VHH binders against Inositol oxygenase (Miox). Designs and how they scored, part 18

Target 1, 258 residues: Inositol oxygenase (Miox), of Mus musculus (Mouse) (q9qxn5)
Amino acid sequence: FRNYTSGPLLDRVFTTYKLMHTHQTVDFVSRKRIQYGSFSYKKMTIMEAVGMLDDLVDESDPDVDFPNSFHAFQTAEGIRKAHPDKDWFHLVGLLHDLGKIMALWGEPQWAVVGDTFPVGCRPQASVVFCDSTFQDNPDLQDPRYSTELGMYQPHCGLENVLMSWGHDEYLYQMMKFNKFSLPSEAFYMIRFHSFYPWHTGGDYRQLCSQQDLDMLPWVQEFNKFDLYTKCPDLPDVESLRPYYQGLIDKYCPGTLSW
Key: E = the ipSAE of ESMFold2; O = the ipSAE of OpenDDE; V2 = 0.75 times the mean of E and O plus 0.25 times the DockQ between their complexes.

## First folded at step 8 (VHH; framework vhh_gocatamig_d2)

Design x5 (from w2 with W103Y; at its last look DockQ between E and O 0.85; V2 from the best seeds 0.76)
Fold by ESMFold2, look of step 8:
Structure x5 (fold): chain B 258 residues (1-258), chain A 118 residues (1-118)
Amino acid sequence: as target 1 above (258 residues)
Amino acid sequence: EVQLVESGGGLVQPGGSLTLSCAASGFTFSSNSLAWYRQAPGKKRELVAGITSGGSTVYMDSVKGRFTISRDNAKNSVYLQMNSLRAEDTAVYYCAAKLYPSYDTDYWGQGTLVTVSS
């Protein structure tokens, strides 16, 4: 399980998850999907968005104290080394955390970063800090949302599950709105890469369709690079920029709506 | 099939008020979010206000304090009370349903024109 017990920033991490697990409800997530569904906050390119991540310190991460923009290039380069013939997959690495820009727009980090979980049903054991952070969430007192399946039908498919609001779903919807020409695997990996209780913890299988089971290996492959590239060796971003600009021009060119 | 029927649009003087209504059918109204969008000539469609099944609301900055969204689950209707109208509010207003969690796409009404004339 992902229950952090050490790390230089543990108090910050626990506080972020406590707030997340208290305030992420069916009603909250529904409101955020309305609020961010028109993509009218800013017009900017992918590289401009990557640059904005220089200002972000991810409060859900116990071990990392460098800007999230370097993480984007680290993840992308790890994928490029392992999968040199899948240029769209390199780009997934660059893109995957760009939804974190919501934190720079005044969103509290507990609604932006960290592991995701389904709202509308009982949290399962592998959700980080599950035993100590949900006691004040009002949905757990609601009979519609307090059972194993809650508001969901068995095997309804993760696309039909209301995930806690954060950078995964925001970015997925932004990519759909701007009509990125990436394969469906790219959209899926970005949408669910923070769903650690499922793809790493093995929980929530009762909500999954066959399509989710078919996609799980892609999410797990991506996760190898997301976790293993969070290290002190920072890439030379300026030397990498031309290659990734070429991929941006191919799959998601120009000024985009955010 | 999902149907959304707007009404209440028209010509209004600056500073005036108008109430838009949207009657909904073809889905479980009380379980879903509703929203009003608008589109001015030459502009992109933009969110004006939204309301969740739980009653929580969202407003764009330029209408906060002037517009109020509400719903009546017994009548399957959503309303937009528009006060202190300005020329910039001139647009076609669309009622939309967000059918979560089962659907990725919004459903749209045909729209009702609001003109704020000076």
Scores: ipSAE 0.621, ipTM 0.858, lowest interface PAE 1.4, mean pLDDT 89
Fold by OpenDDE, look of step 8:
Structure x5 (fold): chain B 258 residues (1-258), chain A 118 residues (1-118)
Amino acid sequence: as target 1 above (258 residues)
Amino acid sequence: EVQLVESGGGLVQPGGSLTLSCAASGFTFSSNSLAWYRQAPGKKRELVAGITSGGSTVYMDSVKGRFTISRDNAKNSVYLQMNSLRAEDTAVYYCAAKLYPSYDTDYWGQGTLVTVSS
């Protein structure tokens, strides 16, 4: 999985990341946080949101070319099998990509999907396509944002770092706004599961607080399922709905603000 | 202490114009984003317009082409020029800031009332 060197989808993936790494700036992220921060775009249930993902294929994924809704259930079921005692964790699997609905509202995919990275500082080496996609990013010409730490203080904590805008940050903020009754680990997984340079590449540790380091193993555990549950054998979604609706009712019930 | 103080509200006829001002203090103004929100009677508070430290703007759809948000860093102020005002624009307008490092906390002014009526 995550083959960025070959395959029929490579050109599409690269194009998406090139756009992302060109246009994701401090200014862009700041604007998006204002735009989506009121969560006034739609009112709907979690299951309705899951259904919307039937119409979305993630163009940044080099491994799959099917609707993202199936991936949500695949991930959730993988977690369920491995961690039967943590039903909230099963729900995290279902939820983690729901922020991708922004693409259905007209956002370009480079502003929604793909690996995330801190803006406001120099991209580190483990960022995918780092050497070939950032040359047109205007922030790299700004002395405030072009150093290793950029606008940040050492070990300021990831909560104080502006991540590239996408489904991770959007959904995290949405969950907070709607007061999901999930544990802090769930919020961390949602917010940083796409931050591969950190949880897999070992980069950006200079920005991390002790809390970030304490939560890192959870993000890594989630990542196992996010990557390795993807397969052509799609789940029977209809048979799974009652179980996951029960979890939704427990942790994030009713009509929510998106 | 962060402070945001709105001014410029009042009564105006439909089709009229009004400029709101917000004076900010207690933080590095030039480095932060500012926004205007409004709340009409019986309705939830909604984003009207926002402006980043870089000068990029965002507007709610119903005010596009009519309202303009701007900032003056030298005066630590943000403005909302409202043209072609409509009855549905009647609301209390609030100035807001989302500040580094948290970015999770919004700071609000006390608001200024805008009434559009014939």
Scores: ipSAE 0.848, ipTM 0.936, lowest interface PAE 0.5, mean pLDDT 94
ESMFold2 (binder alone), look of step 8: mean pLDDT 82; pTM 0.824

Design x6 (from w2 with S102N T105Y; at its last look DockQ between E and O 0.88; V2 from the best seeds 0.78)
Fold by ESMFold2, look of step 8:
Structure x6 (fold): chain B 258 residues (1-258), chain A 118 residues (1-118)
Amino acid sequence: as target 1 above (258 residues)
Amino acid sequence: EVQLVESGGGLVQPGGSLTLSCAASGFTFSSNSLAWYRQAPGKKRELVAGITSGGSTVYMDSVKGRFTISRDNAKNSVYLQMNSLRAEDTAVYYCAAKLYPNWDYDYWGQGTLVTVSS
């Protein structure tokens, strides 16, 4: 899993990260926050959004090459087996990648998928392909953004960091806009689940607050299921639908604003 | 104190033009994003246009090609040039600031009314 040194998908994965690390800048992220902040693109249910992911294969994923809708159910079912008493956590598994629908709306995948990193400061060593993909990012020539802390104060908290734009932050904000009744841990896990340099690599500690330290174990627990349930044995979505529709009706019912 | 003061609204005929301006104070204007929103009676407030500190712009589809957002950092002002106005553009227009790090804490002006009618 997460094999970035060899494999049949590596050229596609590297190209996606090269584009991401070149074009994700403070200005780009700021523009996307304005563009997507009104949630007026589409009205649809959660299950309709899950169905749209049938058409999406994540080009940043080095491990698998199948539609992302199956990953949503694989992750959810992995969590359900390990944590049968936390139905909201099952739903986090289903929901976590729904922000990838932006790729179906014309956004390039490097602005939607893959590992996230802070813009506005120097990338740290555990960012995948860090040593070969940032040289053309214009922010690294800007003294406001090229130091270890860049534009940030020490320990400002990850909620106050401009993460590279993608499905994590879009979905987090969509859930807030639509007032999902999930626990705060669910929102936090979704918001930062792609921040592998932090939750797995141990980098960016200088930006973290106490809240981030308290939440890290939840993100790491989620990551076990996000990472290790990927396989070509695809789930029977029809048999699973009634259970997950029940959770949707409980936590995020009806037609939502996207 | 963050303050945003809109001006330039008024009555205009369909097909006409109008320029809205917003004078800003209480924050470092050149470092932050600004936007124009509008709200028609009985409707939700909606984004019209936004501009980043770096000058990149975003427009909603209904106004693209007709409206232009711009900023003047020396005057701490943001502008909305509105051309080819239509009856459906009638609304109260609000200047808004999206201050880092606040995603959910938009600052808003009092609004300026634009009426497009024959």
Scores: ipSAE 0.636, ipTM 0.868, lowest interface PAE 1.4, mean pLDDT 90
Fold by OpenDDE, look of step 8:
Parts: C-alpha cells; sequence; structure tokens
Structure x6 (fold): chain B 258 residues (1-258), chain A 118 residues (1-118)
C-alpha cells in the first residue's frame, strides 16, 4: 500500500500532490477556515454524509479506485474486529474520511484529499514528493514561512499548528462544532490520520507538545486499519448499517451542521 | 484585552450604500484574519465576508459583487463596503477576529444595526 513509485494511478496521484503542494499556503488555509468555519453548507445526518461518499473516488490514493464510502466501512470493520471493546473507535473508522464531502461541493481534490502537512514552515523530507512538488509554492519565498520552524515556536503543540486544509481539519472542526461526545483520542485520529510525515515519517517533532506525543500511538494504531483494510472485497454495507447507526445515535446523533 | 468596535450602521433605502468599520485592539492585527457576520431577526448568525492576513477574501453568495471587505493594518481596522443594499440585508452586523492559534472561538464586537427600508 501507498505505492508512489509505480502503478496505473501514479500520474493522477502525482498531479494531485503537485497542485496541493503548490497552492496550500498560510493564506489559503486561513481563507478556508473562514469559509467553512460557520458550518452552514448543509444540514444532514452522519449516514447521509456516508452515502454522499458513494460518488467520490479519492484521486490521491494510489492503491484503490472505488468509492470512498466502502473504505469507510472497511476501516470501521477492521477496527471493530481488532478492538471489539471500543465501540467509539469503530465509529472513528466510519467517520474519518467524511470531510471529503467538500469535494462534492466543488472543492478541488488537492484541497480535500491526500497527506496533510503544516503550512507556515518549510516542508520536511518525509512529505510525499517533497523534492519535486513545492518549487512553485509562494510561501517558500517568504522568510516567515521558509525556515524549519517558520511561524511557529518550538514544541508549540500541533493544536497551535496550521495544517494544510483538507478533510482531516474540516471534519475535526465539524465534530467540535457539533459537540460529538467522542473521546479526545478520536479527535486526534480524525485530525491527524493523514499527517503521515508525523506519525510515520517521524518528522515535525520539534512542533509537538507532550500531549501530541502521548496521542501519537493512537494515531498510529488507527493508521494500521486505514492502510490495510483497503481491498477489492467490498463490505455488505446494508447489513452493517444498523450497527453503525446505533453508534452514530450514541455519539453524534441527529441532523448535524456541515 | 481583545476589543472590536463596529460603526457605520444605520437606515438606508434599497439600492443605497453603506460602509461599516471595525476598530480592533488587543492583538497583532496584521497577522490575523477578520470577518463580518450578520444576524437578522429570527435567523442564525451567518458569515458575510472574511479577509485573511494575506488579503484573500471570501464572501457569502448573496453578497458577491455587492459587498467588499477590506482592511487597513495601519489603522487596525476592517471595513465592509455594502452597495446595492436590499431589504434582506437588514441585520445586526458583527465584526469578528479569528485569532490564531485559538480555534475554540472567535472574538466578536457588539454589532451595528443595518436597516434597509424604503
Amino acid sequence: as target 1 above (258 residues)
Amino acid sequence: EVQLVESGGGLVQPGGSLTLSCAASGFTFSSNSLAWYRQAPGKKRELVAGITSGGSTVYMDSVKGRFTISRDNAKNSVYLQMNSLRAEDTAVYYCAAKLYPNWDYDYWGQGTLVTVSS
């Protein structure tokens, strides 16, 4: 999984990341936070949102080319099998990519999907395609944002770091706004599951607080399922709906603001 | 202490123009995003326009082409030029500061009333 060196989808993936790494700037992310921060785009339930993902294929994923809704259930079921005692964790599996609905609202995929990274500082080496995709990013020409720490203080904490805009940050903010009754671990998983340079590459540790380090193992645990549950065997979604609706009703019920 | 003080509201006829001002203090103005929100009677508060520290803007669809948000960092002020005003623009308009890295809430002014009526 995560093969960025070969395969039929490589050109599509690279194009997406090139756009992402060109246009994801401090200014861009700040604008998106304003745009989406009031969550006034749609009123709908979690299950309705899951259904919307039937129409979305993630162009940044080199491994799969099927609707993202199936991946949501695959991830959730993988977690359910491995961690039967943590029903909230099962729900995290289902939820983690729901922020991708922004693509269906007209956002380009480079602003929605793919690996995330801190803006406002120099991209670190483990960022995918780091050596070939950032040359046109205007922030790298700004002395405020072109150093290792950029606009940040050492160990300021990831909560105080401006992440590239995408489904992770959007959904995290959405969950807070709608007051999901999930544990803090769930919020970390949602917000940073695509931050591969951090949880897999070992980079950006100079920005991390002790809290971030304490939560890192959870993000890594989630990542196991996010990566390895992707397979051609698609789940029987209809048979699974009652169970996950029960979890939705428990932790994030009703019509929500998106 | 963060302070935002709106001014410029009032009564205006349909098709008229009005400029709102917001004077900010208590934070590094030039480094932060500002926005205008409005709340009409019986409706929820909604984003009207926002402007980043970099000068990029965002607008709600119904005000695009009519409203313009701008900022003057030297005066620690943000403005909302409102042209071609309509009855449905009637609301209390609020200035807001989105202070990074504090994501939990925006800072708000007390608001200024804009009434569009013949």
Scores: ipSAE 0.858, ipTM 0.939, lowest interface PAE 0.5, mean pLDDT 94
ESMFold2 (binder alone), look of step 8: mean pLDDT 82; pTM 0.821

## First folded at step 9 (VHH; framework vhh_gocatamig_d2)

Design y1 (from x3 with L34M; at its last look DockQ between E and O 0.89; V2 from the best seeds 0.82)
Fold by OpenDDE, look of step 9:
Parts: sequence; structure tokens; C-alpha cells
Structure y1 (fold): chain B 258 residues (1-258), chain A 118 residues (1-118)
Amino acid sequence: as target 1 above (258 residues)
Amino acid sequence: EVQLVESGGGLVQPGGSLTLSCAASGFTFSSNSMVWYRQAPGKKRELVAGITSGGSTVYMDSVKGRFTISRDNAKNSVYLQMNSLRAEDTAVYYCAAKLYPSWDTDYWGQGTLVTVSS
């Protein structure tokens, strides 16, 4: 749930987004793509990665006060109940935040968590804190990147857009690198579930291809579970592990490259 | 057609230096990131260094302080200055381009062999 309350928590969230919107540039994203593009940081299974989530703190989320792995299972189970016929979708629920492990490797919060947005063009109005957080972004002083389309052609497709670096983009790239056998809908959900300006704000349509628009309802469907499964009732994770391990074995088995 | 041609490899003693060059053609060089990889015998390919179009650099930990990646856009070339070479630096070094719009697809050169041995 995206409900920011005033006080120290709001200040923390705002500070994170201020840093994000200052430092997420075309150059930064390009550098991170190089840095992580070989996926040589760690070899581990999906379930090992899920376990690592509990060591993380998401500074962009003021409401979560339980281990991050529980959110993963909550999301997955919510999807499972609503879509029992799509086991790949259940797995997407479990996977979606695994990219946050970058924070454990020393990446700052503003490069890992929070909403995502296209770099290389002017931020649109639905970007959170847009009117107060981008003034120090050097790309907005560059004529190549400061217009509505920036470096992009109309309707070039989101596949051809540089997204701000974070857990979404990292995991998306990781999934491609390791050749996950998930459908294209899963890849869209993973890559864009934090792209709220797009799937909720209705912005950046000028960059979208027809394929993007066709996939938009899937991202929106996923978002329902991501936002509303964060409840005090924690799942019995141990009882759920066999089922989700089965899905992992089916779609993304073994020791993977991170 | 994208072409990448590496040069500068050879035999060098430990502690020695080499400069690798990569000449690029077939794309807008100045707008794209360039990367050096290497592959030692029996080992997987690994990132050595990268440089963005903006000039920001990335290095693997083991080469930090010893290797320097640079680019000359006027010559459509990327370089890898390697100092204080070690036996473990022995590998085939590859130049790669990460091209817009498919940044996740690398184009590769043929590679150049660097052998560090006494």
C-alpha cells in the first residue's frame, strides 16, 4: 500500500527519492548495466535469494514491518488464489522483489528500491515528488534528455527505453541472462511493476508500442497483489516452500548467475 | 555492419605493461558504451572494464588501480591500459559494444591474447 504518512518516515522516503531523481541519469543507468550485465556477483538458487530478502530494509516503504520474504510469499499466494490456473504467475509473485539483493552488495537504496521511470527524457508529472526532486538532475540540463521524448523516438517501445536502475530492471535482465522459461507477461511484470507513472499514472504513452499497451493490463493485474497483500497475517512459509520450489524447478531451476 | 578489431596483445613479463586497442566501425561510436572482457583457459568470460558514452568507468575488483579504460571518439577506439600485469591476467581479451537500442546485446571482436609469464 502506497500511503506515506508525515514524520520521520516520510522524510526518509523523500530523501531516498530526492537522491534517486538526482542521480538516476542516462550515464548512471548505462554504467550499472555494464556493472551487472555479466551477473558475476553470486551463484545461488532462487530460494537462497528469497532468504536473503529478510536482511534488507526498503527505505521507500514506510508501512512494512515484517521480513521481505513474507511479502514475496504473500504476493505469490494472493496471485495463486486469484489465478489458480497460472502457476507461472504465482512464481512471479515470489520473484518480483528479488532484485533488492543488490542493496546487500552495497548499492544505495535510491539505486535499488522505489518507483522507476525512464531516463533520457523529461520526467512526467505522475512521477512521485516530481515537482521537488529533479532540479539537481544533470540530464535535465542536457538538451538531448530534457524534452518529453528526449533521446527516444515516438512509440519506440519500452524495450528500447532506458529505465531507471533498480530491482525491477536488474531482475528483468537477470531473468533474461539465465533464460527463465517464463512467458513474456512475466518479464513485463517484473520489469515494470514499479513503473507507477505508467501503469497507474497513465504517463509515458508516447514511448509505448502496441505490445506495451497489450501487456499493460498484466502489469496492472500484478500490481493489485503487490499493493494489497501486505497484511499482518503472515503466511506459513515453511508449508509453502515445497510448492514454490516446484515452480522454481519448473521455470528457473538450479544455481543461477546473479 | 558492426566491426570490432582488437590489437595490442602479446607476451609480457610480470609487472609489465600493455595497451590494448579496439577499433570500432558500423555504428555511432560516441553514443554507445564499450566494454573489455577476458577469458582465461578453462575459465568463464569475465568483465574487465567498461566505459559509458558519458565517460563513466567500471572495473572488476582485481584490476582496479592497475587497468585503465579510455575512449577516443574521434578515432572510434577504446583502449585498455594494463599496468603491473600478473600471471592471472593471462587471457584472451575481447572488445564489446553495447548498442542502442538493444543494450543487452553485445557485439564482439575476435579477441587478442595477453600472456603474462616470466
Scores: ipSAE 0.875, ipTM 0.947, lowest interface PAE 0.5, mean pLDDT 93
Fold by ESMFold2, look of step 9:
Structure y1 (fold): chain B 258 residues (1-258), chain A 118 residues (1-118)
Amino acid sequence: as target 1 above (258 residues)
Amino acid sequence: EVQLVESGGGLVQPGGSLTLSCAASGFTFSSNSMVWYRQAPGKKRELVAGITSGGSTVYMDSVKGRFTISRDNAKNSVYLQMNSLRAEDTAVYYCAAKLYPSWDTDYWGQGTLVTVSS
């Protein structure tokens, strides 16, 4: 499903990952965590943020070229069908990509979308395009960051790992800042859903704690719906809006700080 | 024990300048990001400027071009040069450290008051 072999979208996808793997460094991630850590960019509701994604197409996705707002409802509805008893999980589907709004605020997409990886240690083999995109990343020449463990202790836990900057970590921190009343599994799935080298590729286990091992099945379950709902089957958003507004009112009501 | 001690605050006229400094101890200063925040009475604490261990900087829009953050790793110190001060810059200014393994843990100084008034 990650067979990036042809088509006009492939050039866009490869360029996004080349820029990402060149520029995502310990220093870059540190700077972005400062820049976005105060959540003072905008005040808006969840539904307003979903609406802003009408203007965003994910340039890291080779398979479809549709606005990400439809993806939010597609993912949510896929989860709702499979897990009708977990209303918080339906909402995870709606929420999970909302951090992509940073691309509408002037961030380049290589700092917003795509698969994530740890900065501060050597990239592992299952990172997409790993063998052809890291040659110009200056961290590879820094002995603090160029070994398998780099700056990290064995089994330190993924919460203590600096992931490449993007929509996963931004949204996770935004949800904490606004005190969403979702269960911890929801926060964890959102934080790591783009970490394909780990949850799908089996890499980076040397950085994982027991908590990460316990949470991996949740991330893998979410991935089924994120991965397989990127198609042109457009949901009837207006008929769905009252249900999802009810979930928003329950778990993350009102005007939020972004 | 992490300690951050701010100094250099005071009373200044609009259009004037001040330099804030923050002396740090209890952690490896050169490996960590440093941030200046400010808080006016009755308002939320807000980012002013930050500097990474690699020297990259961040500024809030309202201070960009007027304020300059810098660091001196030999002195374990971070500085905020504030020029063209305005009444809306009146606040307590806090030095903070973001320590890499505990990204959700913030260390704060006690603050230094800057008052911009005639």
Scores: ipSAE 0.714, ipTM 0.894, lowest interface PAE 1.0, mean pLDDT 89
ESMFold2 (binder alone), look of step 9: mean pLDDT 81; pTM 0.810

Design y2 (from x3 with S33M; at its last look DockQ between E and O 0.81; V2 from the best seeds 0.74)
Fold by OpenDDE, look of step 9:
Structure y2 (fold): chain B 258 residues (1-258), chain A 118 residues (1-118)
Amino acid sequence: as target 1 above (258 residues)
Amino acid sequence: EVQLVESGGGLVQPGGSLTLSCAASGFTFSSNMLVWYRQAPGKKRELVAGITSGGSTVYMDSVKGRFTISRDNAKNSVYLQMNSLRAEDTAVYYCAAKLYPSWDTDYWGQGTLVTVSS
C-alpha cells in the first residue's frame, strides 16, 4: 500500500523524495550508468543477494516492518498462486527488489528506492510530491530537459528513455548483462514496477511505443502482487527455497556479476 | 561507422606519467558518454574512468587522485592522464563510447598497451 500517514515516517519519506527529485538528473543517471555498467562490485548468486535484502531499510516505505527477503518471497508466492503456469513470473516476484543491494554499497536511499520517473524531460503531475519536490532540480532550468518531451522524440519507446536511477534500472541492466533467460515481460516488470506515474498514473504516454503499451498490462499485473503481498503473514522461507532455487537455476544460474 | 582509436600507450617506469588519447568519429561526440576500460593479463576488463556529456567524471577507486579523464568536444577526443603509475596499472587500455539511445551498448577501440615496469 502507498498510503502515507502524517508524522515522522511521512517526513522521512518526503525527505527521500525531495532528495531524489532534486538530484536525479540526466547527468546523475549518466554517471550511474557508467559506474555500474561493468557490474564489477560483487560476484554472488541470486539466493545470496536475496539474503542481503534483510540488511536493508527502505526509507520510501512507511509500512514495512519485516525483512525485505520475506516481501520477495511473499510477492513470488502471490504470483505463483495466481499464475501457476508461468514459473518465470514467480521468479520475477523474487527478483524485483534485489537492486536495493546498492544501498549496502553506499548509495543513498534517494538513488536506490522509491518511485521512478524519466529524467531529461519535465516531470508529469502524477509523480509523487511533484508540486513540492522538483524546485531545486537543475534540469528544470535547462531548456533541453524542461519541456514535456525534453530530450526525447515522440513515442521513442521507453527503451530509449533515461529512467531515474534506482533498484529497478540497476537490476534491469544487471539482468541484461548477465543474460538472464527470462522473457521480455519479465524485463519490463523489473524495469518499470516502480514507474507508478506510467502504469498507475497514466502519464508519459507521449514517450511510449506500441511495444510499451503492449507490455503495460504485465507491469500492472505485477503491481497487484507487489502491493498486496506486503502483509504480516510471513511465508516459511526455508520450505520455499528449493522451489525458487530451481527457478534460479533455470533462468539465472550460478555466480552472477553485480 | 563508429570508430574509436586509442594512442599514447607505452613503457613507463613506476611513478611515471602517461597520457592516453582516443579519437572518435561516426557519432555526435558531444552528446555521448566516453569511458576508459583496462584489461590486465589474466584479469577481467574493468572500468577505469568515465565522463558524461555534461563533463562529470567517474573513477575506479584505485585510480582516484592519480588518473584524470577529460574530453575535448572540438577534437572529438577523450583523454586519460595517468600519474603516479604503478605496476598494477599495466594493462591494455580501451576507449569506449556509450551512445544514445541504447546507452548500454559500448563501442570499443582496439586498445593501447600500457606497461609499467622498472
Scores: ipSAE 0.816, ipTM 0.924, lowest interface PAE 0.6, mean pLDDT 93
Fold by ESMFold2, look of step 9:
Structure y2 (fold): chain B 258 residues (1-258), chain A 118 residues (1-118)
Amino acid sequence: as target 1 above (258 residues)
Amino acid sequence: EVQLVESGGGLVQPGGSLTLSCAASGFTFSSNMLVWYRQAPGKKRELVAGITSGGSTVYMDSVKGRFTISRDNAKNSVYLQMNSLRAEDTAVYYCAAKLYPSWDTDYWGQGTLVTVSS
């Protein structure tokens, strides 16, 4: 999976990453952090948000071309089988892509989906299409942002890194705003699960604190279920709904601010 | 110590104008995002406008075209020019800062009341 070299979807995927790598700048991400910082766009439950993903196909995904809503249940069920004792972790699987609802609210997909990367420093080699997509990004001509560390101090911690804007950071901030009662590992996994250059590619370690090193195994464990549940088997959502509604009632009940 | 002090609130007629100011201290002002929020009685606080370190602006839809946020880095101040005021703009207005590098923490002023009433 993650086939970025061939396939019928490759032109769409490359276009998405070209736009992302051109337009995701320190200024752009700063504006999005302000724009989405008050969570005043919509009131809805978690299950309503999951249902909205029925209308979304992720244009950055090179492997599959089907709606994201069943991916949420596939990921959650994969985690549930492997980690039956961690009900919060099952819920992470259901929740992790809900920030993609921004694409249904008019955000272009290059600002919502796909692998994330730090803005404000030089992109590293494991960023997908790195050698062919950053030529028009104006931050690379800015000496504040064009060195390996850019605007960051060594080992400042990923919580202090301005990641490209997308569903990871939106959902993390939404969960904080609504005071989800999940463990810190859950918040961390959701915040960084699309940061493939780091958790899979081994890049950006110079920005990591000890906390990030301690959390990396959790993100890598989550990634096993996110990646490998993209097989074409379809979940029976109706039979699963009562279990996951119970978890929602426990950790993030009711109508939430989005 | 981070400090944000709002001023300029008051009573104004519908259709009138008002300028809010926020003086900041205790951090490197030019590197940070500044935001105006408001909270009407019995409601949750909401974004009004924000300005990045580079001067780019964000507005909520209901104020776009009527309100203007600006910053003066030499005076460590952020401003909100409010024109064509409406009754629904009545609220306590808060200056907030999102501090480099994480921008996860909002530092808040104590607020200034704006009342739009005839």
Scores: ipSAE 0.624, ipTM 0.861, lowest interface PAE 1.3, mean pLDDT 90
ESMFold2 (binder alone), look of step 9: mean pLDDT 80; pTM 0.799

